# Ledger of designs, part 6: miniprotein binders against q9ydz1

Target 1, 329 residues: q9ydz1
Amino acid sequence: MVQGLPGEFEDYLYRVIASLYRYAERLVVVDYPSSPTRRSIDLIVSLPGSRVVLIKAIYDASLISKKEVEELSAVANSLGVSAVIIAERMGREDLLTGVVYDRYGVNMVNLETFENFVSGREEVYVTRYKDIYTVSISSEKLREKRLEKGLSLGHLAYMLKTSRKSIYEYERGVMSPSVEKAEKLVDILGEEILEPIDILTSPRKPVSKRDFDKPEEALVGEKLLELGFKVSHAKRTVVDLVAGRSGEEGVGSRIMIVVKRSREGRERMMSRIMKGVKMGSILSSSLYAVVNREEKSLIKDIDYTKTIVKDVREFINDVSRGRVEENEE

## First folded at step 18 (miniprotein)

Design j5
Fold by ESMFold2, look of step 19:
Structure j5 (fold): chain B 329 residues (1-329), chain A 95 residues (1-95)
Amino acid sequence: as target 1 above (329 residues)
Amino acid sequence: SPEELEEAIERIWEAIRIVLRAFEREEQGRLEEAMEKYREAVRILEEVLKELEKILPRIDSEEEREEIERVIEFLREAIELYLEFVEELEKQLGE
């Protein structure tokens, strides 16, 4: 099945939504931009344990562009949340259940694997790495069990038909064994050496990148960077900027911003604001709308308890004084 | 060339930071210093705009041409915005 046609693309997304609805405490569908092949984020879910996950759902992951995945990754990293790609295949290769794949630095799993993980029915231990499958091993338990059985590095290496260097690397966490080697290790040392993979991790931590799509956006983004936020400028989702910062005691703040576009009419701006409010609610963040003073009339009748409307100078001055960190629920 | 565009982008970010400093001066009530910084940022952007407009006809790559056109559009919008900041401050100073 080829993801690329609007109806076929939405069929898979519906399947993912129907599955995740059973496990999510909250689920928000992100339907902007309207073209499914240009969206970086399809779903935001909150799972038990206060875990928020940004999801890209696509049947064939070869159809997802690098730009979409990089934006997904950057947004998740800036907000301090997890990201995952849910897909059934990559080109001509079907994704195996119980295996974690990588797509441009973001974890990718099939739907069954994701369901099994979030439901607690099955742990995930296997990663696809450079055309081979490797198994996640606890370095500490591996060493403990080897010593418990009185085995030297060389003795264990002989049993696995591998090098002492390989065993040393496993015990230092530098390398993961292949499935074949891991099966032998488990036979010798027991299942306790296996370490489950948490597929809901933050993407690789890219350095925050400057961008200047609109002058107000550039000013806002640069100021937030100066204040120590991780900042992402988004082009393929409903908001234009996201920013996040860890608090002094690990409690952080999240900022999501829509910037009025030059040729955007009242109705389109209101639509983006409403969709952004939904994203903000699941992230425990208010939506900020940056417009110039004359343009404020374009968003009359907005519910200001859910959206904070500023011009760029007001926003910059308020964030400098800490005003935008008032995101409690 | 790509080197010329990279230099232009660096100068644009310099101007952006100058405007942020102008906001700080304005918040402190140092309105004449803020005005000077807004005008400096505008001068930088105008210089960059002029340079990019001269380079644009010589660009061979469609991809590079489109990128430069995007930056030029940003520059025009930013200059307009920064001049609005100047105008607002002039009213406060009785100018």
Scores: ipSAE 0.763, ipTM 0.945, lowest interface PAE 0.6, mean pLDDT 84
Fold by ESMFold2, fold request of step 23:
Structure j5 (fold): chain B 329 residues (1-329), chain A 95 residues (1-95)
Amino acid sequence: as target 1 above (329 residues)
Amino acid sequence: SPEELEEAIERIWEAIRIVLRAFEREEQGRLEEAMEKYREAVRILEEVLKELEKILPRIDSEEEREEIERVIEFLREAIELYLEFVEELEKQLGE
């Protein structure tokens, strides 16, 4: 399966969709921009347990740039959801089943690995970050089992033919053993030291960036930052700005915003709004269209029950009124 | 110079925050104070725009040139938007 033409990009995406339909409670395809290599998000899935995952699906991950991955990560972080890249290779390297890779702070796995994980058929223990494969170990269980066996750091290091410093670092969680060393550790201490990897955790690098592509977007983003939201500006998906913050009990509010982009006509903007509504529905997030008076007229035929239309002053005032009313109480 | 562009960008964010303060004054009914803040933000952006237009022809890097051109486009759009805020307030005050 060679990914080099638009149809072949969609073939892999369809493979991923077909596979995930069995496990997803809901699935939304994000098909904007039209180019798969310039899009930061291809799919959004809701898995059992209210786990929402933003997915980039591309056969060869070397074809997606740092900018697309950083946007995927930033959007997921701002919304408090997970992100993952599903791919079969990275340039010259095929992705191995059962291995988690890292791309700019986002977990990357092949489709079979993802299927096995979400179905519960297999746990994942192995990570590839650079040139080596390492195994996820529980620092606490490692120390516990070593002490149970009456082994010093030096004695265990001798048995593994490694340094005392390496064992110390494994027990502090600052490094992970190679597959070879992990196999020896399991032989000595038992499988209980292994720690399953949850590939659906939030991205490790929270990214909060100021951006000013459009004046309205910049005003909205800065105000939301002042109100304590995590804010991400997006250029490679259907919405222009996403924001989220934790509420009481760790469940907070999510805001998604569309603004008119430069040289964007009515048809393209309405298309993005419609797709943004679908994205919002799976994220339990309202979609706002922040537009001026002329732009309001341009999109007057949209479904107002699903999209909240404001100009920038109205939006800022509405969000601020909630803060003003709260402060007076 | 990367330092000159970074300073210009920070001044742009200062102007954006001034507009947010203008929205607050407008919400409080302090329309003349809001108008003064909108005009101050416009002055800042016009100064930055002038400075960047002088720098642009000196830039050798295509990447840096494209970034400055993008910022200039933003500045023009922002100035137009902020002036619309001023015009709307002038209409309200003349009523």
Scores: ipSAE 0.769, ipTM 0.945, lowest interface PAE 0.6, mean pLDDT 85
Fold by OpenDDE base, fold request of step 23:
Structure j5 (fold): chain B 329 residues (1-329), chain A 95 residues (1-95)
Amino acid sequence: as target 1 above (329 residues)
Amino acid sequence: SPEELEEAIERIWEAIRIVLRAFEREEQGRLEEAMEKYREAVRILEEVLKELEKILPRIDSEEEREEIERVIEFLREAIELYLEFVEELEKQLGE
């Protein structure tokens, strides 16, 4: 129970979860320690076709900070997975069905749009960035169909009441048409020019800011970067670090790391480890718990078959030797 | 200035990299060299800490203040950790 959500927000989150369970092969709700101010949930969902998605669900997307979206994007990028925001509204504006919104470089859709996409019921062509609606078109198909119709760039531009430059930019993929122009293009050239938006695209690479939470975390993060991993600090997740590296054979190693916090009790750390294990089961990732030497003895007795408990030096040495225990499924 | 904080952060990362090199030396059995690197890292962090502690009272922005306070907390914890690494090696070398 997410205590302290207004009923409307809680009901929406339950609707999202219930919907996702219909389409997901695997689903994990990433339970954070309940901040009474928390209005969102994070989910990891495995969808058909081995598509893993990090989902942030929130009723009102205006309540999501830029930092939260950037972190979601960074984590997804490091793991080589997609990120999506599912929201009903943004402030006073309800999110339209069939529209993909850009929220700080992450795709945002309403639940219905997500359901339609995942089920294959409806394709999505419309994007919104700020207040501008555009339609996704295939630049290649646009050119192909224009040429098949025997239309010059200038003639098509005239028909659309636009510039030759605009048509040229559409065919180069450097600009997308407005809804009105896209409708006219479809009327002239056919619907085959439309390019369905893959909502589950990898987020744009955020500039990962190095972040200082703990000395051990900083050491681990820097070492993983030196080893060619993409690393993200996951301050708002149950894990502290996520890392991913593409192997030569395309088998990417994924690592999640829980670093013990100075003020963190054993029970809280164990709770994070258990949640990390659940996340790891979907992400096909190894989970490491980095602890001090004294605590290592206390944690080793916990037969968490899927958690590798190390001190910071042992961890660094193990990863340096290529001893990343991949969970062989 | 934001630039001073960025410079401080880069020096912190330099110290972190030095500690990673110290681990490599320690693994190689080069304990004296590892200890020297840990001490170097500590020295850098102590210098940065002193700089940030001097700047902190002059920052009017609450957001910048909170950021510097977080970095200061990190520095204190990092210094403590790296000193523990030195002490561990001193014990091993004294045996």
Scores: ipSAE 0.630, ipTM 0.905, lowest interface PAE 0.8, mean pLDDT 85
Fold by ESMFold2, fold request of step 23:
Parts: sequence; C-alpha cells; structure tokens
Structure j5 (fold): chain B 329 residues (1-329), chain A 95 residues (1-95)
Amino acid sequence: as target 1 above (329 residues)
Amino acid sequence: SPEELEEAIERIWEAIRIVLRAFEREEQGRLEEAMEKYREAVRILEEVLKELEKILPRIDSEEEREEIERVIEFLREAIELYLEFVEELEKQLGE
C-alpha cells in the first residue's frame, strides 16, 4: 500500500480474508471497534482439525500497541485457542517469508508464510530473535546426531567456529543457533536436527487478570476464577469478558460475556451483541449479556434465541450450578 | 504510596468475595446472613473509598492520580450496586 488512505486498512484485511477463505472451514470478521488500530482481533478462523485461531491482520504492525496485542494474547489464552498477527511490515522493515517474528509475545508472520503453513506446503524453521535470525532445532536430535558422529562438544564447536558453551546451550535448549551456525550444523549432522515451528501455538501465558472496570464484571470474573476458569477482561473487542476451562482447543468450557459499557447507547450495545454472537458461533459458545433491569430494557429487542440475558445474580447462581450452557462438538 | 493502593485493592477484592458469599447465603434461604454480608462488603468499600479520597490530593504522579480516580469511581458504583442488593433483601424480609 503506497498511501495511508482510509481504505488501506480494509484492503489488507480483504487480502487476508480472500487468501484464508480457501483454507478455513469457518471465518468470522470482527470489525469492532471500528478503528483497525484500536481493536485486538480482526478475524477468527476455524482451520481443518477444528483449530480456532484469533487473528490480528494489519499491513504495518508498528501501528498496533502493546495493549491491543496483550488483549489478543490474553483472550486467546483464556479461551484455549491460538493467536497470530498477520502483517507485511514492522515500521520500516518488511517481514520475510518463512520467518516467525514476535510482537509482545504473539507470533507474527507475513501472509505468504501463514498461507504456506496452514496449507501444508512449507514448514517454518526461522525466528527473528532480538536482532538476529535463529533456527529451531531439536535439542534431543542434535545431541543424538553429534554422538552418532563421534563428535565431542569441543570438536563440534571448532567446526562451527563457536564455543563449546554454545553447543552445550543448544543441546540444553537454552539457545537457538543463528542461521549461519544452523547451516553448518545441518551440513555436519543432517537435516533431522531441524524442528518445525508451530506458529499456531497458544500465546505465552499472561496471568489471568482481575479487573475493576464494572462492578458486575468484577463479580462475574472473580466467581469464574473461583470455579477454575482462566479469565480475561477485554476492552478492545466485541465482548467484555471471556473465560475458559481445561485449556484444550475443541474441548472444554467457554463463556463469553457482554456488559453495558460506560456511556454506551442502545445501538452500540446491540451491535456488539450481534457481533459477539458471531464470535461465539465459531467458538461453539453462546453469548451472555449480563445486565441490570434498566439495561435489559435497553436491549429488549435482541434475538433471545442467540443471546442469553441474565443479571449478575442470575448469572453467578447459574454458573455455580453448572447451568451455563456451552456449544460443544 | 503504591503500597497503600495495593492494600486498598486487596480489600476491594475481599469485599467482592464477601458479596459472592452473600449470594450463596441468599440461595440457601439464609436471608439475614446474606444481608449482613452485603452490609459488611459495603462497609469495607466505604472505608477504602474514604482512605483513597484522603490520599488523592497528595499524589504527584498524573498516572497514579488517574488510576486512583478510576478506582474511586468503581467504588462508588459498587457501593450503589451492593446497596441495591440490600434494599431488595430488606423488601423480602419486611414482607
């Protein structure tokens, strides 16, 4: 994209959608909040094998802040699903095909890399770590192949023009070799030492957070924590709270909740509820609206067959007795 | 100080848990016990609110002031909500 016109964000998201439509079993667009740089999730995709992925799609990843990415990560972690950022550049640097980058603890790849990975055409082995490119290797296979060749740590280090400490650290899994060192290792020990990266792993675990935003939300969140759910409070997507138990994708309980936000009118709340229903459908979870008496009147025209409406007391009593229904496959 | 805010936050979560116990008592039909727990939670929040309002004028950090003001607003809203629980229960007991 050569200019920062309003349509530039939509053009890239459309490119991602068009590409992934070929491989996704289900695809839901999350277009709330309306600003692409202020929302944490743009797309939810169900891939073959019932693998659900939360996607942030933005041409230049420098335009999203830590807060948006942390929310994406926390929501994915609480729901037991994957998260990924799809981008073509980070500031003035283009993202290379076949390389996994990190943005605040979430895997980031360009569209071609993601497409090649999900289609099964290419494995990914390279990570940008700090200021260098490193290669994912199996510590176990590295040691096995070194011993098969009769090489000591010192002999291998000499061949690579590195220290024996480096080889020791590779075999402990504490360090990953640079691309240059990894090429030499493969020349000596063979390609079996390479370990593919699963770019769709769950984000590194942020701790479940307690939150003070709305009293009803705080009560709900604390109760769900007591019941063993991982809980995330969200501010930059269509739902306000997500919770999950068991942590395995496709297995376990998932709960998604909308509450009325401060100074939010009927139209905006109804829009969030409708979009939250779509998010819940791909996650096999019903959407709950936790509202007081006045707020219930505000949203009285919603489709009650798709959204479960409770006040805070009703919700807490129902979840305590296991009456909160999940859609399961 | 940051330590005073951390203590206040922990007391707020204590009050939230007390309200959760009040819901349990109410479900069991122990309405007087539930009311006592709601009122205890309100008392805790009112004490924390007064402490934070006392601290707020002497905070130099703009970031810390904004966070304390957010917590104060939460406290006011929570106290109102918990008092509504008390009012509803009072109607049941007086009828």
Scores: ipSAE 0.769, ipTM 0.942, lowest interface PAE 0.6, mean pLDDT 85

Design j5
Fold by ESMFold2, look of step 21:
Structure j5 (fold): chain B 329 residues (1-329), chain A 95 residues (1-95)
Amino acid sequence: as target 1 above (329 residues)
Amino acid sequence: SPEELEEAIERIWEAIRIVLRAFEREEQGRLEEAMEKYREAVRILEEVLKELEKILPRIDSEEEREEIERVIEFLREAIELYLEFVEELEKQLGE
C-alpha cells in the first residue's frame, strides 16, 4: 500500500525545489528522515535580504502530524528564522491561491502563492481560519478613511449590515473582516485600507514541552537554557538540538548539535553530520557532534574543518566559557 | 499514574542540574566535591528507577507503559554515564 507513495512525495518536493531555485540565494535539501511524513523540515532557503526560511513541503498537509509541525515551529523560533508549510491540499480540500492557512500555528500556502509572494508579483491579503476567510486591513487607514468620509461607526456598520461593535473592533485590530465585509469596506473607503500579509513571519504559538532521549542531550540542553539560549530538542530532522540567542548588539549565536541516536550506525550518523553541516552553512553556524569515547571511533573519518567534535563535558565547559563562539571564527 | 510519572521526571531534572553543578566544581579543581555531586545525582536516579520499576507492573494502559519504559531506559543510560564521570575522577584522584 505504501508503494508509490514515497515517490509522489518526492515529486512534489522536487517541484517546490525547482520553483524556488529561481529566487533563493542558497537552498539546502533536508531529506532526513527518509520518510516525508516523519520529517519536520524539507528545505532551508536563503532569500534576498538574508531571510532564512525553514520549509515543510508536502502535497497533502493532512499527512503531516502535529508533532512534526510543532518541531518545525520550535526549531525556527529557537534559531530566530521563519517557517512555512508549502502544500496543495489539506485532506479533501485544495488550498486556494492567495490565501494563508494555519497548521498548528505555522503559515501554510500553496506553491503558487509562495512564488507570487517571494517574486513580488502578488501580495497576499486573505487568511483562512476555521471556516471563514478574513482580509488583512490596516486599522489606522480604516479609521482615517472613515473619518475622511464623515462616517460614524454606526453609519458604516449600517452600510455593511454589521454591528457598531464590529467596526470598532476592526479599527482596534482585534478582529478582521470577512471577505464579504472587506469587499464592502473597499467599495466605500478604497483599496488603501488593505494591508499585505508577510507570510514569512515567525511561527505562532505554542512551544512544545521539553523532551529528552539521551542523557548527553539533556545535559547540553539544560546548560544552554541556563545560559539564556532558546533551545529545541529535535527528533524528526538532521540535528538533535538547536539553540539560539540574541546578542546585546542584535547579532545572535546559533548552535546545532548532533548526538548519536539509539541503534544508529556509522553511515546514518555520518549522513546526518554531513547534512547538518550544509544546514549550518545557511544559518552561519558550525555543526557540533557530541559523542563519547566509543562513539568517536565511529566518526573518525569526518572532516574536522566543518564539524566540531566534543564529549559532553568538553562541550559544556567550552560553552560556559564562550569558547563555542570562538570556534566559529 | 500520570502524576507519579510527572514527579519522577521533575526529580530526573533535579539530578541533571546537580551534574551541571558537578561540572562547575570539576572545572574549579574541586574534584572531591564534583565526585560527591555525581554520586548524589546517581542516588536520585536510582531511587526514581526503583520507584518506576515498582509501578510498571500495575499499569494497564499500553501508552502509559511505553512512556514509563522509555523513562526507565533513559535512567539506566544516565546512571551509566554519571558513573563514568565518577570513574574518571577516581582515576585522577588516585594518580
Scores: ipSAE 0.775, ipTM 0.946, lowest interface PAE 0.6, mean pLDDT 85
Fold by OpenDDE base, look of step 18:
Structure j5 (fold): chain B 329 residues (1-329), chain A 95 residues (1-95)
Amino acid sequence: as target 1 above (329 residues)
Amino acid sequence: SPEELEEAIERIWEAIRIVLRAFEREEQGRLEEAMEKYREAVRILEEVLKELEKILPRIDSEEEREEIERVIEFLREAIELYLEFVEELEKQLGE
């Protein structure tokens, strides 16, 4: 019994898709794996300014596993793209509009906050980490405006009923003020001290963990690491490996690799390749299908014009020779 | 011990790196040296596999057991793959 998608999850994902179609230059739905509750990436969206974001969309973010978020973050980091979680609630708590939440090191917002951000309707200044709300303040503007008003660190601290150290830490950008403190700072110094949060920040660098899912994957991953790529294993998306390298001219090479799984039938692998091609189109990445020699004959009959079918040795040799076919779009 | 598994994993990565060096030797036309490196990698993996198979019955933690079982499965598949590389070179050198 294919346990049907809980109707609520499909409905929310469709709601997110329908919203984002208004703002996206390109949108790809990642429908692999079939279970949404085991999927790290639901959407890939290209936004104006060549900003690509990987999106996990879920109504209740409490249902997202740490492993899914870590994979989302790792894939995004390796590809040099952003990641975001779009959710309406976290367990019993609804996500507030205008607040950026931290979920396992990835920014999480409700749909309205994301729409407001991508449309430029409203800027976001408030962050929540655990139970602490803070306001994003420009450390430079805070200092500038304080000095323009002739206020010492001690005087401003007194006005805020805080320590001189706290004001100093705000001006160094090592601490953000609470909402209450930020309101008082804005009242004293003006709104120009506020610094809009870029929701589409790159995820924190995952430590590239070597993983042993498949011998071919291990060889490919290790070789790409040796060549200076950032590599991430992806167990919960269409592709099995993603790799990225910053080029000398700032154009980074992006590689996605589908490795044939043990006991994976031809049709299932073809489905993953086709879905990988769709992902590759928006990511401007090369898609490789790594197969054994026997399987290579089975796949060659399908003219996937955007997929390079290689055995593991051929792949490693091609990558070593710098023959990464950049998909020139 | 967790330390024994970490050591086993390090040896697996050594074998993987040896195979990558074997590919470089093949690309250079040094087929005999490549074949020797594949055999070396297989030997290392077989040793690790034998060690893990001996440890597996002594693991009380189900999570650790599942992890070792996954590594054992990987080792079997890797040995098979690297032996195929040897056979392919043996064929080329015998022709």
Scores: ipSAE 0.713, ipTM 0.928, lowest interface PAE 0.7, mean pLDDT 86
Fold by ESMFold2, fold request of step 23:
Structure j5 (fold): chain B 329 residues (1-329), chain A 95 residues (1-95)
Amino acid sequence: as target 1 above (329 residues)
Amino acid sequence: SPEELEEAIERIWEAIRIVLRAFEREEQGRLEEAMEKYREAVRILEEVLKELEKILPRIDSEEEREEIERVIEFLREAIELYLEFVEELEKQLGE
């Protein structure tokens, strides 16, 4: 093939879907933009306990750039959901089963690791840190078990052939041991010192920025920020803007918006709206489509029970009324 | 100059917020006040656009030039949009 090998990308995505279908309560495929290397999100999965995860699925993670990963992270943070990258390789290196990697602040694992984790078959303890593999240790349990065995910091350091300072730093959580050192620690102190990694935690480097790429989007985003939402402007997925806020308990509301672009025809706008409705269904959020008043006729034949069509002023007023009603209580 | 771009961006966000205040006035039926605010926002954006267009030829950094060009494109689109808001209110006030 000369350019774009969609079959190869979609073959891997299919593998991920087939694997996760057995464990997910719901699963939505996000296929916009059409280029797999320019999409920030490929799948949205609802796991038992209403845990929603945004997934980037790509065989070789070196083919997706920082921009796509930062958008994945920002969208997840604004919606109050988790994000993960599922991949088999990073350039020339195969991803190892049972290891968590980092890609621009988002956890990255191979498919087998993710499946074992979500099925409950295996916990994950190993992280690739720089050029070595380290093991997640409970600082509290390490100290507790060392004292139970009657070992000083120096005695344990001698047994591991490491420094007293290293043991001290493990117990303070400042340093994680290598796999070799951790195996020795487990042999001496028992496996209770191991701390499972939750690969579905929030991204470590979430980004929520003001954006003025589109004038209507800038107005909407600024108003939502004024109302206390976390807001993310997206360029590499089906929606243009997402927002979320949590109340006293749980996530209170989520808003997803498609903004009609000046050169966008009816067919493209309709396609994005339809795909956005699917994304919203798993996130328990309606989709807003923001168009000008003269352009509302371009989106005829839409199922209005699934999409709310507004101009910018109508949208701003609707959101303001919701905040007024919410604050009354 | 990065400082000049940052100042321009702050003024753009000021104009955006002024438009949000204009929406509030319009919702309250205070159409003349809304009109004044839309026009104020347009004036701010037009000033920023002129300043950035003067500065652009003096920028050596390709990265900074590309960022300024992106802001200029936004300004043109925003001015067009805000003028549509003005036009709509002019029809209401002339009716």
Scores: ipSAE 0.750, ipTM 0.941, lowest interface PAE 0.6, mean pLDDT 84
Fold by OpenDDE base, look of step 19:
Structure j5 (fold): chain B 329 residues (1-329), chain A 95 residues (1-95)
Amino acid sequence: as target 1 above (329 residues)
Amino acid sequence: SPEELEEAIERIWEAIRIVLRAFEREEQGRLEEAMEKYREAVRILEEVLKELEKILPRIDSEEEREEIERVIEFLREAIELYLEFVEELEKQLGE
């Protein structure tokens, strides 16, 4: 029992966890000592096909701040993994099953939609952005099936009571049809024009932002940026920084960094390191603990298998020499 | 002004980059040059800190005030850390 979870949030998170255990190869609960309602990441899940997903689970998605979603997206992008929000509602509106919502550039679905997707029971074709519902169609298949039926752009447009321009924009993939227009297109051309939405798409590329949290964190972050890493601050997670670099062979180096807080006790730092190790195990990432020289001796004596303990200078020097210790699995 | 804060932030990042260059000098055994760079970074941060402390009482926006206060806290901690780097090198050069 994590003391201090609001009951509704805790209950919903447990429901999500219980569901995901049926489908996940590996599941890590991100236990952060901060308010659970203010966490950017609640779960890390490995799905079949080596698909790793960062999950924010919340009953009411209206309570998720833009900053939390941006952090989730940034962390996922830096690590080269997917991000998703699982929610039951957005304020007064329940999330519909079979709809993918856009929440600040991250895909958001209800639990049932996510279960259906990961189990392969049902494909998802409907997207919602703000108040607009659209259906995902293959631009290529739309054109192919139109031509097979001998229909001109103008004739198909007439049948849909729309413009030639709209049909042309669908066939170019620059616009998606409304639900009503998509239904008519399916009736005329067949279901083969539908294109299933991959819920686990990579989040839109956030620009690596520089942020001031701690002097050591700022130094580490700036150096990793200089070395061509994507860097994200993870203030609402157990780690402080995450970084990733795409290798030539597509195997990118992934690193997570815990930076000691000036006011952070040893026990609290150790707790974060332990939780970071759990996160690292599913992300195939190295975990670094960056501490001052005095603290380094105090932490080294702790047999935390898979944590690299460095001072800020040593860390910067090691990464500069290309000695990013990749956890060879 | 928001522009003054942006300029202050740019100067802070300049100081951070100077410290990264100081680490490179220290690794090369150029301890005197490293020490000079740490002192330069400290000087820049102290200047920015004084500027922000003067501006802080004039900020009417609570959000802007909180942001400036966070930057001021960062500056104080950064100055302390970089002074420790100087003291460590002074000790090594005096031995």
Scores: ipSAE 0.711, ipTM 0.927, lowest interface PAE 0.7, mean pLDDT 85

